# Miniprotein binders against q9bqp7, part 60

Target 1, 240 residues: q9bqp7
Amino acid sequence: VPQNWFPIFNPERSDKPNASDPSVPLKIPLQRNVIPSVTRVLQQTMTKQQVFLLERWKQRMILELGEDGFKEYTSNVFLQGKRFHEALESILSPQETLKERDENLLKSGYIESVQHILKDVSGVRALESAVQHETLNYIGLLDCVAEYQGKLCVIDWKTSEKPKPFIQSTFDNPLQVVAYMGAMNHDTNYSFQVQCGLIVVAYKDGSPAHPHFMDAELCSQYWTKWLLRLEEYTEKKKNQ
Short names: E, the ipSAE of ESMFold2; O, the ipSAE of OpenDDE; V2, 0.75 times the mean of E and O plus 0.25 times the DockQ between their complexes.

## First folded at step 7 (miniprotein)

Design Jb26
Fold by ESMFold2-Fast, scan of step 7:
Structure Jb26 (fold): chain B 240 residues (1-240), chain A 98 residues (1-98)
Amino acid sequence: as target 1 above (240 residues)
Amino acid sequence: NEEEVRELILEAYKYIEEGDYEKAAELLIRAVKLARELGNPELLAQALFLLVEAFYKMGRYEEAAEVARELVEVAKKLGDKRLEELARWILEMIEEER
C-alpha cells in the first residue's frame, strides 16, 4: 500500500444523472501548471523493463527507417491519433456543430474500427476535458466520459497500426484511465461518480477495435499501482 | 558494408520475435564482428544490445554478462547515458541470475 494512499471513489457522488448536470458535455481546458500531468508522472517512473523494451523498439525502428524516417513515423502516429480523437469528439458532440472539415475526419479506418463500440456509447458527460486531483496534486486531460453498455466509464481511445501498440502505452493505459477517474471523482468542476474504465484500441485497416472494460474492482487494483507511481515521481522530484 | 550489418540485425529481430534465440545470436555475432571492422559504434551498440537479450533468453549468463560489459563501454564512447544506464541495469540483472 502506498504511503500517500487515497480512495479512488467518492462516497458523496452518484453515477446517475442529476437535474443540475449540464446537457452539453463538459470540456474544461487544460491549463499549463507546475502540477505534474498523468503522462509526465508515468513517463518519469517507467520500470527498467519498460525502458528496455521501449529502447529496443526505438533502435529497431531507427534501423529500419533511418533517424529522419523514425521522426517522420512518430510524427505521423501522433497526427493520426490527434485526428482520431478530434473525429470522435465531433461524433460524440451535438450534430448541429459538425463542419465540412469534421466530416472529412470521419472517413478513416480508425473510425470504421470503432463503429461497433460507438453503438454502445451514450450519455456523454465530458469530452477532451481537464481533471485535477487537488489532494494528490496531479492533472490530466481525459478523452471521454460516457455510458458504455449502461455503465458510466472513463473512455480512452487508442490507435494502433501494429498488433501491439507502442510498448510503453500497453503497460500504462489502465493507469492513465484510473488516474483520470480518481481525479475527476474528487474534482469540484464535476459532480458525478465514475467507477468503470474502457480502453478502446482502434486499427488503421478498419478491423474491429478491441474494447478492454475495467470494472470497479479492477480500477481499484490499478489505482493502487498508480498511487505507487505518483509516490515514486514525487520522491524523484524532491532530488531535482 | 554498413548495409550488411543493418540487414543482419533486422533479420535477428525477426528470429527474436519467433523465439529462436540461437539463430538470432548467430546473426548478431556476425553483425558485431562486421561493425567492429567498420568502426561503427552505433551499429556495434545495436548489435550488442540485441545479443545480450539473445544470450540471456538462452540462459547463457556468462556470455550475456560479457556482452553487456562491452555494451557499457560502447555506450560511454557514444555519450549515450540512457543506453549506458540500461546496460548497467541489464548487467546487474544478469548477475542476480548467476
Scores: ipSAE 0.510, ipTM 0.854, lowest interface PAE 1.9, mean pLDDT 86

Design Jb27
Fold by ESMFold2-Fast, scan of step 7:
Structure Jb27 (fold): chain B 240 residues (1-240), chain A 98 residues (1-98)
Amino acid sequence: as target 1 above (240 residues)
Amino acid sequence: NEEEVRELILEAYKYIEEGDYEKAAELLIRAVKLARELGNPELLAQALFLLVEAFYKMGRYEEAAEVARELVEVAKKLGDKRLEELARWALELIEEER
């Protein structure tokens, strides 16, 4: 049980569409200063088991590819992920908000992989948008807030070379999603409430992406775990 | 030959993934011996790191602890604080089993 508990959902907000809501998705720029980001908190509080598995993977890759080959490999993976997110933002943005779409940006195996998921996505409310939890003092940049199969979700797009058919295979991704959710629900830049999450794992070869839907109860369970990670991060910083 | 040590470690990774910890340990024991003879502490650390896991998974806790203690010293010599912390953590896990 976390020492400084705070609710994930805001009882003063609704997840229902409001006629006064902007027709253009929100895109609040990320505030880069002193407040820790969700990804930083998670990276600084990885379990020893996670650190061990990451180190083992890194050592094996360096043995196989050499140090320069490993650097090239990781750089390429990062670039592909960045391009995938840029393509999704372009696809989900209204045409009138885009100056020009890059046709090449829309062509990839990852984009083919998510087509069946995109078919069920509508009512986009936020894209590549900053969230801040003023009470718990953390920030984040979420990928997307939209309706998935009629449910308003924080949607996180992931790329993977290995199949991830179970949510347990996505490690800290559920924590990342609920951290964004809790922040958005208490951020004054937003007026609505999101109670569901969706992690979409896309594959380079175009194989169908795996969607991991998180209902309100599952989000609440992961929220408690996120609060524990945030508490651990705060304690580690006090001891430096 | 450093290439021989590297190949032994890479082959051991494949057996670890298959859950064949006994065969992985055989390859890693040989890799450790050769890395010591070559005076290559980086390869020695790599082989010891994986050997700790193999012994631990086999329930050979006394041997796992001995290898982990050597890994701590090798990591210190290399200045690899992350590896040193992981080796110390492994020792804690092993002690809980004993």
Scores: ipSAE 0.539, ipTM 0.860, lowest interface PAE 1.8, mean pLDDT 86

Design Jb28 (at its last look DockQ between E and O 0.85; V2 from the best seeds 0.00; counts 0 for: pae E 1.9 > 1.5)
Fold by ESMFold2, look of step 8:
Structure Jb28 (fold): chain B 240 residues (1-240), chain A 98 residues (1-98)
Amino acid sequence: as target 1 above (240 residues)
Amino acid sequence: NEEEVRELILEAYKYEEEGDYEKAAELLIRAVKLARELGNPELLAQALFLLVEAFYKMGRYEEAAEVARELVEVAKKLGDKRLEELARWLLEMIEEER
């Protein structure tokens, strides 16, 4: 259990958006600073077993593809993920002409994969937007805040080469979602809060994406785990 | 030759995915021997790395420790501090199981 517990939800903030809210989603710019990002915290607090498994996978890939082939493979996977996020931002933005819509962004199997999820998404409040938790001192860049099946969620979009049918197979993604949620709920740039999360795993072949819905209770459980990871990170930096 | 060593290691990965650590270890012992004869420390390290896991998963902890100690020394020869640290961690894990 963390020694300095902090709540994920803000009791003084509404979980229902004002009816007069603007129609354009928020996009708070990310500032470079000295406080850690969510992804840095998670990367630097991986267990030794997780590090071993990643090294084993990396070594196999290098042996199969060569070092240059592995670099090309990882660059391509990263680019596909970036293009997927750009396409989703374009699709979900009411100002599509502002981003110069590209038909090639919309022609991927990943976009086909999420179509059944997008039918249930509405009320987009934020896209590719920075969050900061001033008290706990961390930052992040969330993908989307929108209603999913009537529930306002922090939504995280992922591409995957391997099926992720269970939330446990998404490794640290639930911690990432709740860290963004907690930061947003206490960030003065936002006037509302969110109590649910959604992880959407999309597949290149267009197979139906796997949604992983996180209600407030599940978010609270993962929030406790996030606080432990943040505490572990902070303690490691004190000893450097 | 070096291509044979690479093929042995890749085949061992496949058997590990199937849970056949005995077959994986058999292939990796051959890969280690060939890599030593060729004087290729990079391939030797790759074969030793996977062999430690195979022996560990089989519960053959004394053998896993011997291989892990060699991996430490090969990592030092390569100047690969990250691999050396990982090899020492593997050795610690093996000793916790004994």
Scores: ipSAE 0.492, ipTM 0.847, lowest interface PAE 1.9, mean pLDDT 86
Fold by ESMFold2-Fast, scan of step 7:
Structure Jb28 (fold): chain B 240 residues (1-240), chain A 98 residues (1-98)
Amino acid sequence: as target 1 above (240 residues)
Amino acid sequence: NEEEVRELILEAYKYEEEGDYEKAAELLIRAVKLARELGNPELLAQALFLLVEAFYKMGRYEEAAEVARELVEVAKKLGDKRLEELARWLLEMIEEER
């Protein structure tokens, strides 16, 4: 049980749109400061098992590709992920002109992979937007908040070269999603409530993406795990 | 040569994916010997790292501990603090089984 427990959902908020909500999705810029990001907290609190698996993967890749080849591969994977996120932001933006201008971004296999998911996405409220939990003191940059099959979700877009058919294979991604959710639900820049999450794993070859839907109960379970990781981060920082 | 050592380690990765830790260990023992003869500490570290896992998965904790101790020393010589910390953690994990 976390020592600094705080609820993920805000009882004063509704998941329904209200008059103060902008007609265009929110895009609050992320301001860097001493407050830790979700990704930093997760990276600094990896288990030894997780660090071992990452090192094992890295050593194998360096052996197969060489050090220069590994750097090139890693840079290319990062660039592909960045372009995938830019394409999704363009597709989900309500402005027709922006979608037309960015037509070339829509050509990747990753975009083909997510087509069946995108058909069920509507009511976009935030894209590439900063969140801050003022009480728990962490920040993040979420990909998307929109309705998936009629339910308002924090949506996280992932690229993978290997199949991820089970949520367990997405590692810390559920923690990342609920961390953003809890921050948004208590961030004064937002007026609505999100109770569900969605991790979408897209594939380079265009094979159908795997959606991992997280209902309110599952989000609450992962939220407790996130609070423990945040507590561990805070303790490590104190001890220097 | 270095290419032979790399091929042995890559083949060992394939056997480990299949759960054949015994054959993986055979290849890695040869890779360790050749890497030592070549004086290549990077390849030696890679072979030792994977060999620790193979012995551990087979329940051969005495051999796993010996290999892990050598990995700690090789990581120190390489100045690779991250690998050194992982090697020490692997050794602690192995010692708990013993």
Scores: ipSAE 0.647, ipTM 0.909, lowest interface PAE 1.1, mean pLDDT 87
Fold by OpenDDE base, look of step 8:
Structure Jb28 (fold): chain B 240 residues (1-240), chain A 98 residues (1-98)
Amino acid sequence: as target 1 above (240 residues)
Amino acid sequence: NEEEVRELILEAYKYEEEGDYEKAAELLIRAVKLARELGNPELLAQALFLLVEAFYKMGRYEEAAEVARELVEVAKKLGDKRLEELARWLLEMIEEER
């Protein structure tokens, strides 16, 4: 049980979208602060088993590709992910901001992969927007807040070369999503609340993406796990 | 040569994926020997790292611990702090199974 319990949901915020749907998605810039990011917290609190598996994978990849080849591979994966997020931001942005659609960004297997998910996405509230949890003292950059099949979600877009048909195969991604939800729900820059999460795993070959929907109950379960990771991080930093 | 050692380790990875840890260990023992003869600590560390897992999976905890101890020392010499920490953890885990 977390020592410092904090709710994921804010009882003072209504779930009802106020009728003033901002015509433009929020894009709050990430401020460079001493505050840890969600990603940093998760990376520094990986289990020893996770670290082992990652190192094993890395060692194999270096043997197969060489050190330079592995660096190139890692860089390419990062670049592909970045381009995918940029393409999604362009697609989900209002048409008036789309004057600079790089058509080349839209010609990817990952974009093809998510087309069936995008059909169910509407009511975009935020894109590439910073969230801060002032009380729990962490920050993050969320990909998207939108309605998925009529439910307001924090949506996290992931790229994968391997199928991830189960949410369990997404490792710490559920923790990332709920961390963003909890921060957003208590960030004064946001007037609304989210109760659901969505992880979308897009595939390079254009095969249909896997949506992993997280209802309020599942989000609450992962929120507890996130709080434990945050406490572990905080304790580790005090001992450094 | 170095390429032979790399090939042995890569082949061992395949055998471990198949669950044939015995065959993996055989290849890795050879790889360790060759890496020592070559004086290549990087290849030695890579072979030792995978060999710890093979022995552990086979329940050969004494041998796994020995290899893990060597891996700690090789990692120290290389200045690879991450590998050293991981090797220490592996050693602790193996000792708990004993």
Scores: ipSAE 0.571, ipTM 0.877, lowest interface PAE 0.9, mean pLDDT 91
ESMFold2 (binder alone), look of step 8: mean pLDDT 86; pTM 0.849

Design Jb29 (at its last look DockQ between E and O 0.86; V2 from the best seeds 0.00; counts 0 for: pae E 2.3 > 1.5)
Fold by ESMFold2, look of step 8:
Structure Jb29 (fold): chain B 240 residues (1-240), chain A 98 residues (1-98)
Amino acid sequence: as target 1 above (240 residues)
Amino acid sequence: NEEEVRELILEAYKYLDEGDYEKAAELLIRAVKLARELGNPELLAQALFLLVEAFYKMGRYEEAAEVARELVEVAKKLGDKRLEELARWLLEMIEEER
């Protein structure tokens, strides 16, 4: 159990936007400051087992591709992920049409992979939007806030070359989602909150994406794990 | 030759993925021996790194510790501080199991 527990949900907020909300999704700019990001906290608190597995994967890739080949591979994977997120932001933006979009952004197996999920997504409230937890002092950049099958969620889009049919296969992704939720629910830039999360794993070959829905109870369980990681990060930086 | 060492290591990855740690260790012991004879510390470090995992997963902790100690020394020779730190962490973990 974390030493300094803090609730993920804000009882003073509705899970529904009020009638005076803007007609376009929120996109709060990310401001660089001294407080840590979600992704930095998670990266800096990886277990020794996670570090070992990452090094093992890296060494195998270098052996197969050479150092230059590995650098090219990782650069290409990063570019594909960036293009995927750009395409999704464009698709989900209500002020854009197909004729106004870069045609090449929409041509990927990853976009085909998520088509069946996008049919269940509506009511987009935020896209690529910064969040800050004012009390716990961390920041993040969430991908999307929208309804999925009628439930308002923080939605995180992931690309993968290997199937991730179980939420455990997504490693720290559930922690990332709940950290964004907690921050948004306590961020003065937002007038509403969310109680659910969704991780969508898209595949390069266009195979149907795997959705991983997280109801409020599951989010609370992962929130406890996030708080432990944040405590570990804070103690680590205190001793540096 | 170096190509044979690379092939042994790549095949060992296959068996590690399948959970056949005994077969992986067999291949990696051969890879380690050949990499030492060639005087290739980079290939030696790669083979030792995987051999630590194989012995650890089999519960052969004394052998895993011996391999991890050699990995520390090879990492120092390479000037690879990240690998040296990882090898020391592995050795600590193994010593807790003994």
Scores: ipSAE 0.401, ipTM 0.800, lowest interface PAE 2.3, mean pLDDT 86
Fold by OpenDDE base, look of step 8:
Structure Jb29 (fold): chain B 240 residues (1-240), chain A 98 residues (1-98)
Amino acid sequence: as target 1 above (240 residues)
Amino acid sequence: NEEEVRELILEAYKYLDEGDYEKAAELLIRAVKLARELGNPELLAQALFLLVEAFYKMGRYEEAAEVARELVEVAKKLGDKRLEELARWLLEMIEEER
């Protein structure tokens, strides 16, 4: 049980979309502060087993590709992910804010992969927007807040070369999503609340993306795990 | 040569993935020997790293611990703090199972 329990949901916020849905998605810039990001917390609190598996994978990849080949591979993965997020932001942005759609960004297997998910996405409220949890003292940059199949979700877009048909195969991604939810729900920059999460795993080959929907109950379960990770991080930092 | 050592390690990865820990260990023992003869500490560390896994999976905890101890020392010499920390953890885990 977390020592510093904090609710994921804010009882003071109504779940009802205020009828004045701003026509423009929120895009709050991330302020570079001493405050740890969600990603940093998760990376610094990986289990020893996760670290082992990651190192094993890395060592194998370096043997197969060479050091320079591995660097190139990792750079390409990062670039592909970035381009995918940029393309999604462009797609989900209102037409008036559509800078010249780089048509080249839209011509990817990842974009093809998510087309069936995008059909169920509406009511975009935030894109690439910073969230801060003042009490728990962490920050994050969320990809998207939108309605998926009529439910308001924090949506996290992921790229993968391997099928991830199960939410368990997404590692710490559920923790990331709930961390963003909890922060957003208590961030004064947001007037609304989210109760659901969605992880979308897009594939390079254009195969149908896997949506991993997280209901309020599942979000609450992962929230507890997130709080434990945050406490572990905080303790590690005090001892440094 | 270095390429032979790399090939042995890569082959050992396949056997480990298949659950043939004995064959993996054989290859890795050879790789360790060759890496020592070459004086290549990077390849030595890589071979030792997998050999710990092989012995651990076989329940050969004494040998796994010995290899893990050596890996700690090799990692120290290389200045690879991450590998050193991981090797120390592996050693601790193995010692807890004895």
Scores: ipSAE 0.640, ipTM 0.905, lowest interface PAE 0.8, mean pLDDT 91
Fold by ESMFold2-Fast, scan of step 7:
Structure Jb29 (fold): chain B 240 residues (1-240), chain A 98 residues (1-98)
Amino acid sequence: as target 1 above (240 residues)
Amino acid sequence: NEEEVRELILEAYKYLDEGDYEKAAELLIRAVKLARELGNPELLAQALFLLVEAFYKMGRYEEAAEVARELVEVAKKLGDKRLEELARWLLEMIEEER
């Protein structure tokens, strides 16, 4: 049995709201340091299958678009994703954080895509907030913690513009969500327990977003896989 | 001539998407031959990479292994460690089928 096996849920914590809890969502800034991020751990420990699919996609795109065209495409995808996250943070934050030109943010097809999901989101507790697993020594920046259909979830918002980029993100998205969950559950900056996850894939054309709900059992299963990736990362780092 | 190789590879991607592995292999075999004649190791590597997939999907494991071995050597010459490791993994995967 691995000695460093750690539970995702913290039995000392409650998922019940306290009357004394702040009504404003938490937003702890990400402090850059030598502790690895969830994204870096996942990027450095991709499976051979994932590396193959990513390389195949990249080679094809460069042949189709040219090197400059590929760079422009990837930059545009990144920018659209960033704007989508900014719009969601504004929508879910207190009205004071969304000032001039709300209409510009809401014109995105991605925002139209998630409208039916947003109707089921309430009780926002954290937005664009840093998490750190104090014992396992990793950090992350999660998108949102809120109730989805009455269950407190780590919610991760994803955009899908093309089928090819979609394949790359599918493999590790659940691992990313549970890594954030485990970190938050063991981070002294937070006092509550999260046991569920939600991955929301939004579409540029405004077609309905695809919600992937992860219950506590599924989260525990992916947590085991995340711990293996983290262990692999740690061992690779020793070889440097 | 490099443009012809690029077009053959792009067309092969479309046939792979459709599951027509035999047609993809035909195009890629021609792309490999032309890339070798041109002395272009980058295009050669790209054609070999897809040809491994085509042969593997067809169950032609002996040919897939030969192509994967050549891909390893081409990747070494290019200094592409990522592609070299992928080619070695593909070879291991193919050998398990044999």
Scores: ipSAE 0.631, ipTM 0.898, lowest interface PAE 0.9, mean pLDDT 85
ESMFold2 (binder alone), look of step 8: mean pLDDT 87; pTM 0.867

Design Jb3
Fold by ESMFold2-Fast, scan of step 7:
Structure Jb3 (fold): chain B 240 residues (1-240), chain A 98 residues (1-98)
Amino acid sequence: as target 1 above (240 residues)
Amino acid sequence: NEEEVRELILEAYEYIEEGDYEKAAELLIRAVKLARELGNPRLLAQALFLLVEAFYKMGRYEEAAEVARELVEVAKKLGDKRLEELARWLLEMIEEER
């Protein structure tokens, strides 16, 4: 059990819409701070097995592509992911434009991959929005908060060239989702409660994306694991 | 020929993925020898890194430990701190089996 345990859900909040909820999705900017981000905590607390697997992948890629080719490949993967998130934000945002959206951005294989998921997404409450856990002192930038099949979820959009049919193959992604959820539930910039998560893995070739739904119980289980990673990060910082 | 060493290591990755550790080790032993002759410490480190895994998976722990110890030294000379830490961790895991 984590030494600084704190609940993921806020008993003073409801997941029901109320009159104080904004008519447009929230987009709170992430401000640079000494407070660690979710991604930094996770990167600094990887297990030796995780570090080994990443190093093996990196070494093989460098052998196949060369050092310059590897750098270009990783830059292209990052750019594709960034464009995918930008396209999703555009699709899910209220549209009041005099010009039509760029059709080329909306016709990528990744966007085709998620079409069937998007049909089940409604009630968008936050897009590309900063969260901060005021008590546990960490920050993050979440992709989306919306209703998926009638349940309010923190939704994380991922791109992949390989199928990931099971949640266990999504690495630290479940920890990332619950970290954002716990922060949002205790962030004064938000007034609602999120109890569910959704990791959507989209494919470059347009094959159907795999949704990995996380109910409240599963989120609570991953939250305990996130708290342990946060504790490990804090201890490593004290001992430096 | 550095390209020959690269091809041997890449072919060994394919055998590792198929679970054929003995064939992977054969290719990697050749890659290690050639990388030493070429004086290329990065290729040497890459071949040694994968060879540790192959020997470990085969239960050849004495050989895995010897290769891991060399990997630590090569990583130090390269200034590759991450690889050095991984090599030390692999050596620790292997020594527990012995």
Scores: ipSAE 0.635, ipTM 0.906, lowest interface PAE 1.3, mean pLDDT 86

Design Jb30
Fold by ESMFold2-Fast, scan of step 7:
Structure Jb30 (fold): chain B 240 residues (1-240), chain A 98 residues (1-98)
Amino acid sequence: as target 1 above (240 residues)
Amino acid sequence: NEEEVRELILEAYKYIEEGDYEKAAELLIRAVKLARELGNPELLAQALFALVEAFYKMGRYEEAAEVARELVEVAKKLGDKRLEELARWLLEMIEEER
């Protein structure tokens, strides 16, 4: 049990939309400060096993591609992911003009991969929006908040070269999702409650994306693990 | 040459993925020898890193520990603090098995 335990859900909030909710998805800009981001906390609290696996992957890639080739490969993976997120934001935005700007990406294998998931997505509440947990002092930039099969979810879009049919294979992604969820549920810029998560792993060859749905109970379990990672980060920061 | 060492390490990783740790170790022992002869500490570190895993997976903990200790020293000389910390952790993990 974490020493600085705080609930993921806010009992004062509802997941039901009300008349005061904006008709356009929220996009709160990220403001930089000394407050750590979700991704930084997770990166700096990786287990030794995770560090080993990452180092092994890195060394193999450098041996195969060379140092410059490795940098180019990782840069291309990053760019493909960024463009995939931009295309999804455009597709889910109510503005048709924005969807036309990314015509080439709308025809990508990654976009084809997620088509069957997008059919079940509606009621978009937030896109590429900043969240801050004022009590636990962390920030993040979430991809999407929308209804998936009728349930309001924090949705995280991922690209992968290799199949990831099990949630266990998505590494720290569940922790990232619940961290955003807990922040949003306690962020004064938002008025609603999210209790579910969805990780969508898309494939470059257009193979059907794998959705990993996280119900409220599973989110609560990963939330406890996120709190432990946040405590570890805070302790490491003090001891540097 | 350096390319031969890289190819040996890459082939060894293929054997590690197949679970053939004995074959991987044979290739990596050769890679370590060649990297030392070339005076290339980066390649030496890469070969040693892979060799630690091969010996550990084989249950050859004394040899794994010896290789891990050398990896710590090589990482120090390279100024690679991340690899040094990882090598120290590998050594601790191996010592627990012994």
Scores: ipSAE 0.603, ipTM 0.892, lowest interface PAE 1.4, mean pLDDT 87

Design Jb31
Fold by ESMFold2-Fast, scan of step 7:
Order: structure tokens, then sequence, then C-alpha cells
Structure Jb31 (fold): chain B 240 residues (1-240), chain A 98 residues (1-98)
């Protein structure tokens, strides 16, 4: 149990649309500051098991590809992920016109992989938008807030190459989603409440993406685990 | 020589995945010897890291602990703080079994 518990949902907010809401999705810029990001907290509080598995994977990849090959591989993975997110932002932005470069991104297997999920996404409220938890003192940059099958969700887009996704990403993805959710629900830049999450794992070969829907109860369970990770991060920082 | 060590390590990974830890250990002991002869601490660290896992999975905790202690020292010489911390954690985990 976390020693400094705080609720994920804000009783003063509703997930219902407000007529005064902006006609375009919110995109609050992320400001560089000393407040830790969700990704930093998670990276610094990985379990020893997660660190071991990551190191073993890294060493094997370096053996197979060489040091330069490994750097190229990881750079390509991050670039593909960045392009996938850029393509999704473009697709989900209302009345945007795809530029010639953006059209090339639509040819990727990742975009084909996610098509059946996109059919159920509507009512986009935020894209690539910064969140800050004013009380718990952390920040993040979320991918998307939109309705998925009629429920308002924090949506996190993930890319994965077969045969399987990165182990650390699988372990911490739900924590990342609820951390963004809790921050948004208490961030004065936003007026609504989100109670559900969605992790979408897209595949390079175009195989159908896997959606992992998180209802309010599941989000509450992962929120407790996120609070423990945040507490661990704070304690670790004191001792460094 | 370095290529031979790399091939031994890759083959050992395959045996680890198959659960054949005894065969993996045989290959890794050879890799450790060759890496030492080459004076290549990076390859030596890789071989020791995987050998700790092989011995641990076989329940050979005395040998796993000895290899983990050497890994700590090699990681220190490399200035690899992450690997050093990981090696110390492995040693703690092994000592709990003993």
Amino acid sequence: as target 1 above (240 residues)
Amino acid sequence: NEEEVRELLLEAYKYIEEGDYEKAAELLIRAVKLARELGNPELLAQALFLLVEAFYKMGRYEEAAEVARELVEVAKKLGDKRLEELARWLLEMIEEER
C-alpha cells in the first residue's frame, strides 16, 4: 500500500461532452522542467527482473548485429515508432490534409495493422498533449484521448515486431496509461474526466493490432501500482 | 578469435532457450577461457553473465556465486555501473538459495 495515496478520478469532473469544449483536439506543449516524467519514473524503477531481461536481450542483439548494427536497429525501431505516431496524429486530426511525406507513412504495416481499431475511435479530445499532476508532481505526454467504442479513453499506441513486443513495455504499459489518466483528471488545462484506458499494439507485418481495454476498475488497480512506483522513485532520488 | 567467442555465445543462447543448461555451460566455459586469452573484457562479461544464469538454472549455486562475483569485478573494470548493479543483484538472489 502506498504511503501517500491519492485518487485517480476527480469527483468534480464528468466524462460528458461540454458545449464550451474546443472544436479541435487539445495539444498542450510539454515544457522542460525538473518535474519527473512518467517515462522517467518507470525507467528508474524497473524491477531487477525487468533489468535482467532487458540486459540479456541487449547483449544477444549486440552479438547478432554488432555494436553498430544494434545502434542502427534501435534507431530504426524508434524512428518507425515516431512515424507511426505522426501518421496517427494526422489521421485523427479533424480536417487535416495529408502532405506528400505523410502519405508515405500510410503505407506502413503498422497503419494497416491498426485500421480495424481506428474504425471504433471517434470524438478525439486531445492529441500529443502534455499532462501534469499538480499534487503528485509528475508530468507526461499522452498520445491520444478519444472515445473507443463509446467510452472516453486515454489511448496509447505501441509498435511491435514479431515474434513479440519488448518485455518492459508490456509490463509497464498499463502503468503509463493510468499515470497519464490521473494527471489529466487533476490538470487545470483539462475540464473533463477520463476513466478508461486502451493500449493498442500494432504489428509491422500488418497483422491485426491487439487492443487491451482497461475499464475503470482495472485502471484503479494499476493506479495503486503506479503510486508505488512513484513512491519508489522519490525514495531513490533522496538516496542518490 | 573474437568471432569464435561470439559464435559460442550465440549457440549457448539457443541451448538456454531450449532448457539445456548443461550444454550451454560447456560452451560458456569455453567462451570465458577464450575471452580471457583475447584480453577482451566486454566478451568476458557477456560470457560470465550468461554462465551465471546457466549455473543458477541447474541449481549449481556455489558455482553461480563464484561466476557472479567475477562478473562484479569485470563490470567494475569496464566502468559499467548498470551491469555491476545487476551482477550484485544476481549474487544476492543466488545467496538466498544457498
Scores: ipSAE 0.544, ipTM 0.867, lowest interface PAE 1.5, mean pLDDT 86

